# VH-VL binders against Serine/arginine-rich splicing factor 11 (SRSF11): the designs that were tried, part 7

Target 1, 81 residues: Serine/arginine-rich splicing factor 11 (SRSF11), of Homo sapiens (Human) (q05519r33to113)
Amino acid sequence: EVIQVTNVSPSASSEQMRTLFGFLGKIDELRLFPPDDSPLPVSSRVCFVKFHDPDSAVVAQHLTNTVFVDRALIVVPYAEG

## First folded at step 21 (VH-VL)

Design z4 (from y4 with heavy chain S56N, light chain R53K K93R)
Fold by ESMFold2, look of step 21:
Structure z4 (fold): chain C 81 residues (1-81), chain A 118 residues (1-118), chain B 107 residues (1-107)
Amino acid sequence: as target 1 above (81 residues)
Amino acid sequence: QVQLVESGGGVVQPGRSLRLSCAASGFTFSRYAMNWVRQAPGKGLEWVAIISFRGNNEWYADSVEGRFTISRDNSKNTLYLQMNGLRAEDTAVYYCAKDQYMAGFDYWGQGTLVTVSS
Amino acid sequence: EIVLTQSPDFQSVTPKEKVTITCRASQSIGSWLHWYQQKPDQSPKLLIKYASKSFSGVPSRFSGSGSGTDFTLTINSLEAEDAAAYYCHQYYRYPWTFGPGTKVDIK
């Protein structure tokens, strides 16, 4: 299961996102949009995280409304439809 | 009110072991990563280890990896540091510290002194 | 590993004067730099987050600035209680290193 994290500060790179969500458990995959090397100025980022253990993904959703850097995260299950 | 209280420090000979404890209260312990940070007498701060919310992920400084083990018991609101193969360079005050989602270590205990000498 | 250096190592300052402490990172860390204060015989206390944001309850005389590799902590008008060691701390990349510290004393 994959978690979608939105309202991510543009100051956070994939390394900081790996660290923060690593506090919930081991991460199998992480994607940050736009990516670290993008020159485009953005007001927020979106991150997708797949945990090794699905229980970590359930706990990660409790980070919704937690301030990270300068704004509250939104953490939800990812299902495109 | 957030409180962190370390214990288990003392004087030990090189090669021996100690186990440190940190009792936490005043916050939801299981919602935060926890750190050990040490300070040798008269020296600066050195990060030692961090453990994830539920203890299923850990990171160590190179100087202690393979010898120290960080762990936690969320049912007892307690953080631990098992220190094996102690060396003179491990002599320090050891602090436990609450990690505020990478915004810094916002609460620290009073520290416990570990002295390694022959 | 990211190395932090601090300058000066030590400064002795008369009350009400301005204190400036610098921290330099060996590579860019964006704004992932925090400052701590440690008074004699006390635990460290978080002072400034993300280079420039005051932690709760920190007096307004403390401010931080900088990004990338060069950072400054300023005490606009030194009070006696501000005599302490000050440490910068990078939270950009593992291992999360501290600077060596700057001691500030009252003249």
Scores: ipSAE 0.710, ipTM 0.918, lowest interface PAE 1.2, mean pLDDT 93
Fold by OpenDDE, fold request of step 23:
Structure z4 (fold): chain C 81 residues (1-81), chain A 118 residues (1-118), chain B 107 residues (1-107)
Amino acid sequence: as target 1 above (81 residues)
Amino acid sequence: QVQLVESGGGVVQPGRSLRLSCAASGFTFSRYAMNWVRQAPGKGLEWVAIISFRGNNEWYADSVEGRFTISRDNSKNTLYLQMNGLRAEDTAVYYCAKDQYMAGFDYWGQGTLVTVSS
Amino acid sequence: EIVLTQSPDFQSVTPKEKVTITCRASQSIGSWLHWYQQKPDQSPKLLIKYASKSFSGVPSRFSGSGSGTDFTLTINSLEAEDAAAYYCHQYYRYPWTFGPGTKVDIK
């Protein structure tokens, strides 16, 4: 039920990521790295999304190669410890 | 090419209900969020509602929350808007609009007119 | 909600002249601002996305600029077919909101 999203534009905040992946299903948890309050310049970010319904995580992987803002996303399943 | 065709508009009295439909073609319907946007006569654009890819999440403008229901049937490539408890201020042309992953609404239908009048 | 305002409400312009339309947001929205064109008796069409990126098929005379709270749509040489209403739209935060629109007429 957890996915990893890479190649996230620095113009997208955790709120925009929550909106985008909210289109796939209910989200239980979302973490964006570096966080929105990071003082360092960022060229690209990584997002982890935990969906309430595991099926949403499967469907979300179809967003791989979808352009979001200015670059193509890479969405893969993430095995959490 | 992308095509969106609204239907179901008409004249109704206040308090009545109406159901709008939007037939979509030219793209993979189930891979995009869909919107309803309305425009009162001689006025600007007002976002009404949006529905997730599979119809498991919906969001509404405060002005229609509790009265309108957005839904979709991906097997029919059709978007719906159930409008209950209609008011005079709901009078508008209603557009269905395709969402391009938050890069704006890249395609719009020609709209269907809803007139609420006593 | 985030409130968008536009200026001017209306302007009548001679063909080949430059047109400038401004949009202001009640709070910073980065570049999450899109522009639409709506010709008389037609549906809106996407013109500019993310403040400055032209949508496919849009003539090069249209351009967008700005970030944060202040945005500008420019038509560097107005054509007769550009007579329309223009709306800005924020996709930064729910609920999505539009500016009140700017009507451009041809002298």
Scores: ipSAE 0.926, ipTM 0.968, lowest interface PAE 0.4, mean pLDDT 97
Fold by ESMFold2, last read:
Structure z4 (fold): chain C 81 residues (1-81), chain A 118 residues (1-118), chain B 107 residues (1-107)
Amino acid sequence: as target 1 above (81 residues)
Amino acid sequence: QVQLVESGGGVVQPGRSLRLSCAASGFTFSRYAMNWVRQAPGKGLEWVAIISFRGNNEWYADSVEGRFTISRDNSKNTLYLQMNGLRAEDTAVYYCAKDQYMAGFDYWGQGTLVTVSS
Amino acid sequence: EIVLTQSPDFQSVTPKEKVTITCRASQSIGSWLHWYQQKPDQSPKLLIKYASKSFSGVPSRFSGSGSGTDFTLTINSLEAEDAAAYYCHQYYRYPWTFGPGTKVDIK
């Protein structure tokens, strides 16, 4: 199961996102936009996380409105469509 | 108020086992990652292990991996550290610490002393 | 593994004077560095998060600065109660390591 995480601080790289969402369970895949090596300043990032256990994706949505670094995360399910 | 109280420390011979507990109160325990951090006498802090919110993911320092097991029981608001194959180098005060979404360890217990000696 | 070093190892300072403690990371960690204070016979206490942001209830005489590899903790006017060991901690990448500590005493 894949979640979409928005309102991510530009201070957080894929490494920190992998750690934070690793607190919900084991991660199969994580992708951050813009990528870690982006040359331009950004105001926020978007992260997609696929958990090994789909129940982790459900629990991860409880992180919505949790302050991470300097702003509240938005965590919602993501479906291909 | 947040409280963390460690217990289970003591004197133990090398090669033996010991289990530490940390009783948590004053916050929603299941919403936070929890850490063990140790400090050998007269030395600095060493991170030991961290466990995810539901206990389904764990990380260990290289010095303890394969010997120590971090676990938690969210119904009892309790964090555990099972220490097997203890060595003299494991002698330390062991702290449990609350993890504030990677913003640091905002609350610590008073620690429990583990002494590994013959 | 990211290695943190601290300087100085030990510092004896006259009350009301400025204390400067440095932490250097072996590679860039952005601002993912936190500072802790440990008074004698006490557990550690979070002081500064994300290199420069004070934790709740920390006296304003404590400040942090830096980004990347070089970080500084400053006590602008040392009080007697500030005699302690100070540790930096990186939360950038596993394994999450502490610096070796800086001990600050009153001269």
Scores: ipSAE 0.781, ipTM 0.927, lowest interface PAE 0.8, mean pLDDT 93
Fold by OpenDDE, last read:
Structure z4 (fold): chain C 81 residues (1-81), chain A 118 residues (1-118), chain B 107 residues (1-107)
Amino acid sequence: as target 1 above (81 residues)
Amino acid sequence: QVQLVESGGGVVQPGRSLRLSCAASGFTFSRYAMNWVRQAPGKGLEWVAIISFRGNNEWYADSVEGRFTISRDNSKNTLYLQMNGLRAEDTAVYYCAKDQYMAGFDYWGQGTLVTVSS
Amino acid sequence: EIVLTQSPDFQSVTPKEKVTITCRASQSIGSWLHWYQQKPDQSPKLLIKYASKSFSGVPSRFSGSGSGTDFTLTINSLEAEDAAAYYCHQYYRYPWTFGPGTKVDIK
């Protein structure tokens, strides 16, 4: 249901992340850290995506090692709580 | 090698429907979003629609929203575009284009011509 | 929507000359700008991704630059085979739009 995406390019905003992972399925929630409005320079971001369909989270993990923008993503399941 | 082959184009009257197909090969079809892009005669490129890997999300240009439906059958490696309520301004070559994780559309088909005229 | 404009609309260039095509976005799109080449009676082909990264197989004479709102496609030394229309494309925000295109002919 929820995945953690690391090694996210600082060039990718929450909107682009929503688009990319929207290609995997319906998204209930997406959080990007640091946020788009962060005043600090960012070298890498972490994204949490909660999918409406748990199967989407499984499929999304196949994006591990897929180059997005300028670096390979790491997509793993994320346990809430 | 990646190959995309569109079909289904033709001449239709306004208000009619047409269904385009795009046969994909040379890559894992289900791991990529797919696009339709059209080009009116002598004009530029216009993005039409995109569909998610498994077809559970779609995005459309305003110009076709509510009239066109993009879909896919991953078991057949085929992309579709159902075009309803066709208008003269829908006349164009319709291209199937593979999305490379937002790094542009890296492969395009040869296109299929749709002509809407009374 | 984000509107892309291009300049010039058309240019006729002598072989071996430098060609410069500009694309301007109505708002900042970072580097989310791609370039396509479409030769006469052919399908578009991806040339440059993310403003400055050449797609595989693209000759070194092609280069892209820019970020934010202003982008440039450069053909360092025009070859006859480069006669084509060139389109910029933003993948920054839905709806994803193309520029109107620039046609390059051989003089």
Scores: ipSAE 0.930, ipTM 0.969, lowest interface PAE 0.4, mean pLDDT 97
Fold by ESMFold2, fold request of step 23:
Structure z4 (fold): chain C 81 residues (1-81), chain A 118 residues (1-118), chain B 107 residues (1-107)
Amino acid sequence: as target 1 above (81 residues)
Amino acid sequence: QVQLVESGGGVVQPGRSLRLSCAASGFTFSRYAMNWVRQAPGKGLEWVAIISFRGNNEWYADSVEGRFTISRDNSKNTLYLQMNGLRAEDTAVYYCAKDQYMAGFDYWGQGTLVTVSS
Amino acid sequence: EIVLTQSPDFQSVTPKEKVTITCRASQSIGSWLHWYQQKPDQSPKLLIKYASKSFSGVPSRFSGSGSGTDFTLTINSLEAEDAAAYYCHQYYRYPWTFGPGTKVDIK
């Protein structure tokens, strides 16, 4: 019910990631690394999303290879347990 | 070729209801969020509502929250807007618009006019 | 709510001249700003995405620039068919809002 999203543009904050992945369904938890308030410059970000409905996590993987901002996302299952 | 066609507009009295439809073709409808945007005569654009890919998440502008309901039927490639408690300020052309993963609304229908008058 | 303002409200421009339209956001929105063109009696059309990236099929005379709070749409040589209203649109934070529009007409 958790996905890992990589190759995220550094111009996307947790706000935009929450909006984009909200198109798959309601989100219980979202974590973006580095966080919005991190001072570190980076070339990409990694985001973890926990959906309320596990089916949303399956559908979210269809966003793999979708260009978001300037680069294609990679969306895969994340094994948390 | 992407095509969006709105229907269901008309003249209604204040307090009444109306349901708009938007028929979609030329793309995988269930892979995109869909929007309603309205434009009062002679005025600018106002975002109204957006619905998630499978209809399990919705957002509304404050001006319509609690009165309008966005919905979709992916088996029929159709977006809907149920408008209850209509007011004069709801008079507008209503557009459906395809959301390109937050890169803007890349395709719009031709719009359907809703006129609310006594 | 993020408020967008546009300047000027209206401009009448000689063909082949440069048109500059500005959009200002009430707070920083990064590059989460899109531009639309709406010709008379037509639906809006996406023109520029993410402040500066042209949408497919948009003539090269259209360009966008800016980030943060100040954004510019430029038409570097105005054509007759460019007479339209132009709207900026922020996709940074809910509720997503449009600017009030700039009308461009041909002298």
Scores: ipSAE 0.778, ipTM 0.927, lowest interface PAE 0.8, mean pLDDT 93
Fold by OpenDDE, look of step 21:
Structure z4 (fold): chain C 81 residues (1-81), chain A 118 residues (1-118), chain B 107 residues (1-107)
Amino acid sequence: as target 1 above (81 residues)
Amino acid sequence: QVQLVESGGGVVQPGRSLRLSCAASGFTFSRYAMNWVRQAPGKGLEWVAIISFRGNNEWYADSVEGRFTISRDNSKNTLYLQMNGLRAEDTAVYYCAKDQYMAGFDYWGQGTLVTVSS
Amino acid sequence: EIVLTQSPDFQSVTPKEKVTITCRASQSIGSWLHWYQQKPDQSPKLLIKYASKSFSGVPSRFSGSGSGTDFTLTINSLEAEDAAAYYCHQYYRYPWTFGPGTKVDIK
């Protein structure tokens, strides 16, 4: 029920990411790296999303190549370790 | 090619219920969030509600929370708005609006008029 | 909620003149601001997304700028067909909110 999202725009905060993937289903946990309060500018960020419903994680993978803000997202399943 | 067509509007008395529908075509309906936005006569735009791709999440404006329910049937490419406990201030043209992954509402229907009056 | 204000409320403009519409947010929303055009007796249409990016099919005379709390929509040379109401819209935080609108009329 966890996905990894790469190629996330630096213009998107954790709140925007929660909004976007909230369109897929209920979210239990979301983490964005680097965090919103990071002092260093970055060209891209990575997001981890844990969905309440495993089916939401499957559907979320279809967002791969979907443009969000200014770039195409890459959404893959993530095995928690 | 994208088309949104609202229906179900009409004149009702306060306290009554009404159900609006929005028929969508020209895009993969189940891959987009959908919105309702209303506009009182001679006034501005007011966001009403949004529903997730599969209809498992909804968010509402405070003005309609607890009275309105947004839903969808992806097998029919149709968006709905169940309006209960209607008030005079709910009088408006109701638009369904397609969400483009937070890049704004990129397509709107022509709207359906709801008039609530005694 | 995030409150958007617009200025002016109304303006009557001669064709070919420059039109400037301002939108102000009650708090910083970065670039999460969109603009819509609504012509008389028509539904709204997306005009500008993310403060400065034109939507597909929008004439080049329309442009948007700004970030944070202050945003501007500019019509470089007004055409008769541009008579409409213009609304800013924040997509930063629930609930989504619109500005009160600016009506542009043609002299």
Scores: ipSAE 0.895, ipTM 0.962, lowest interface PAE 0.5, mean pLDDT 96

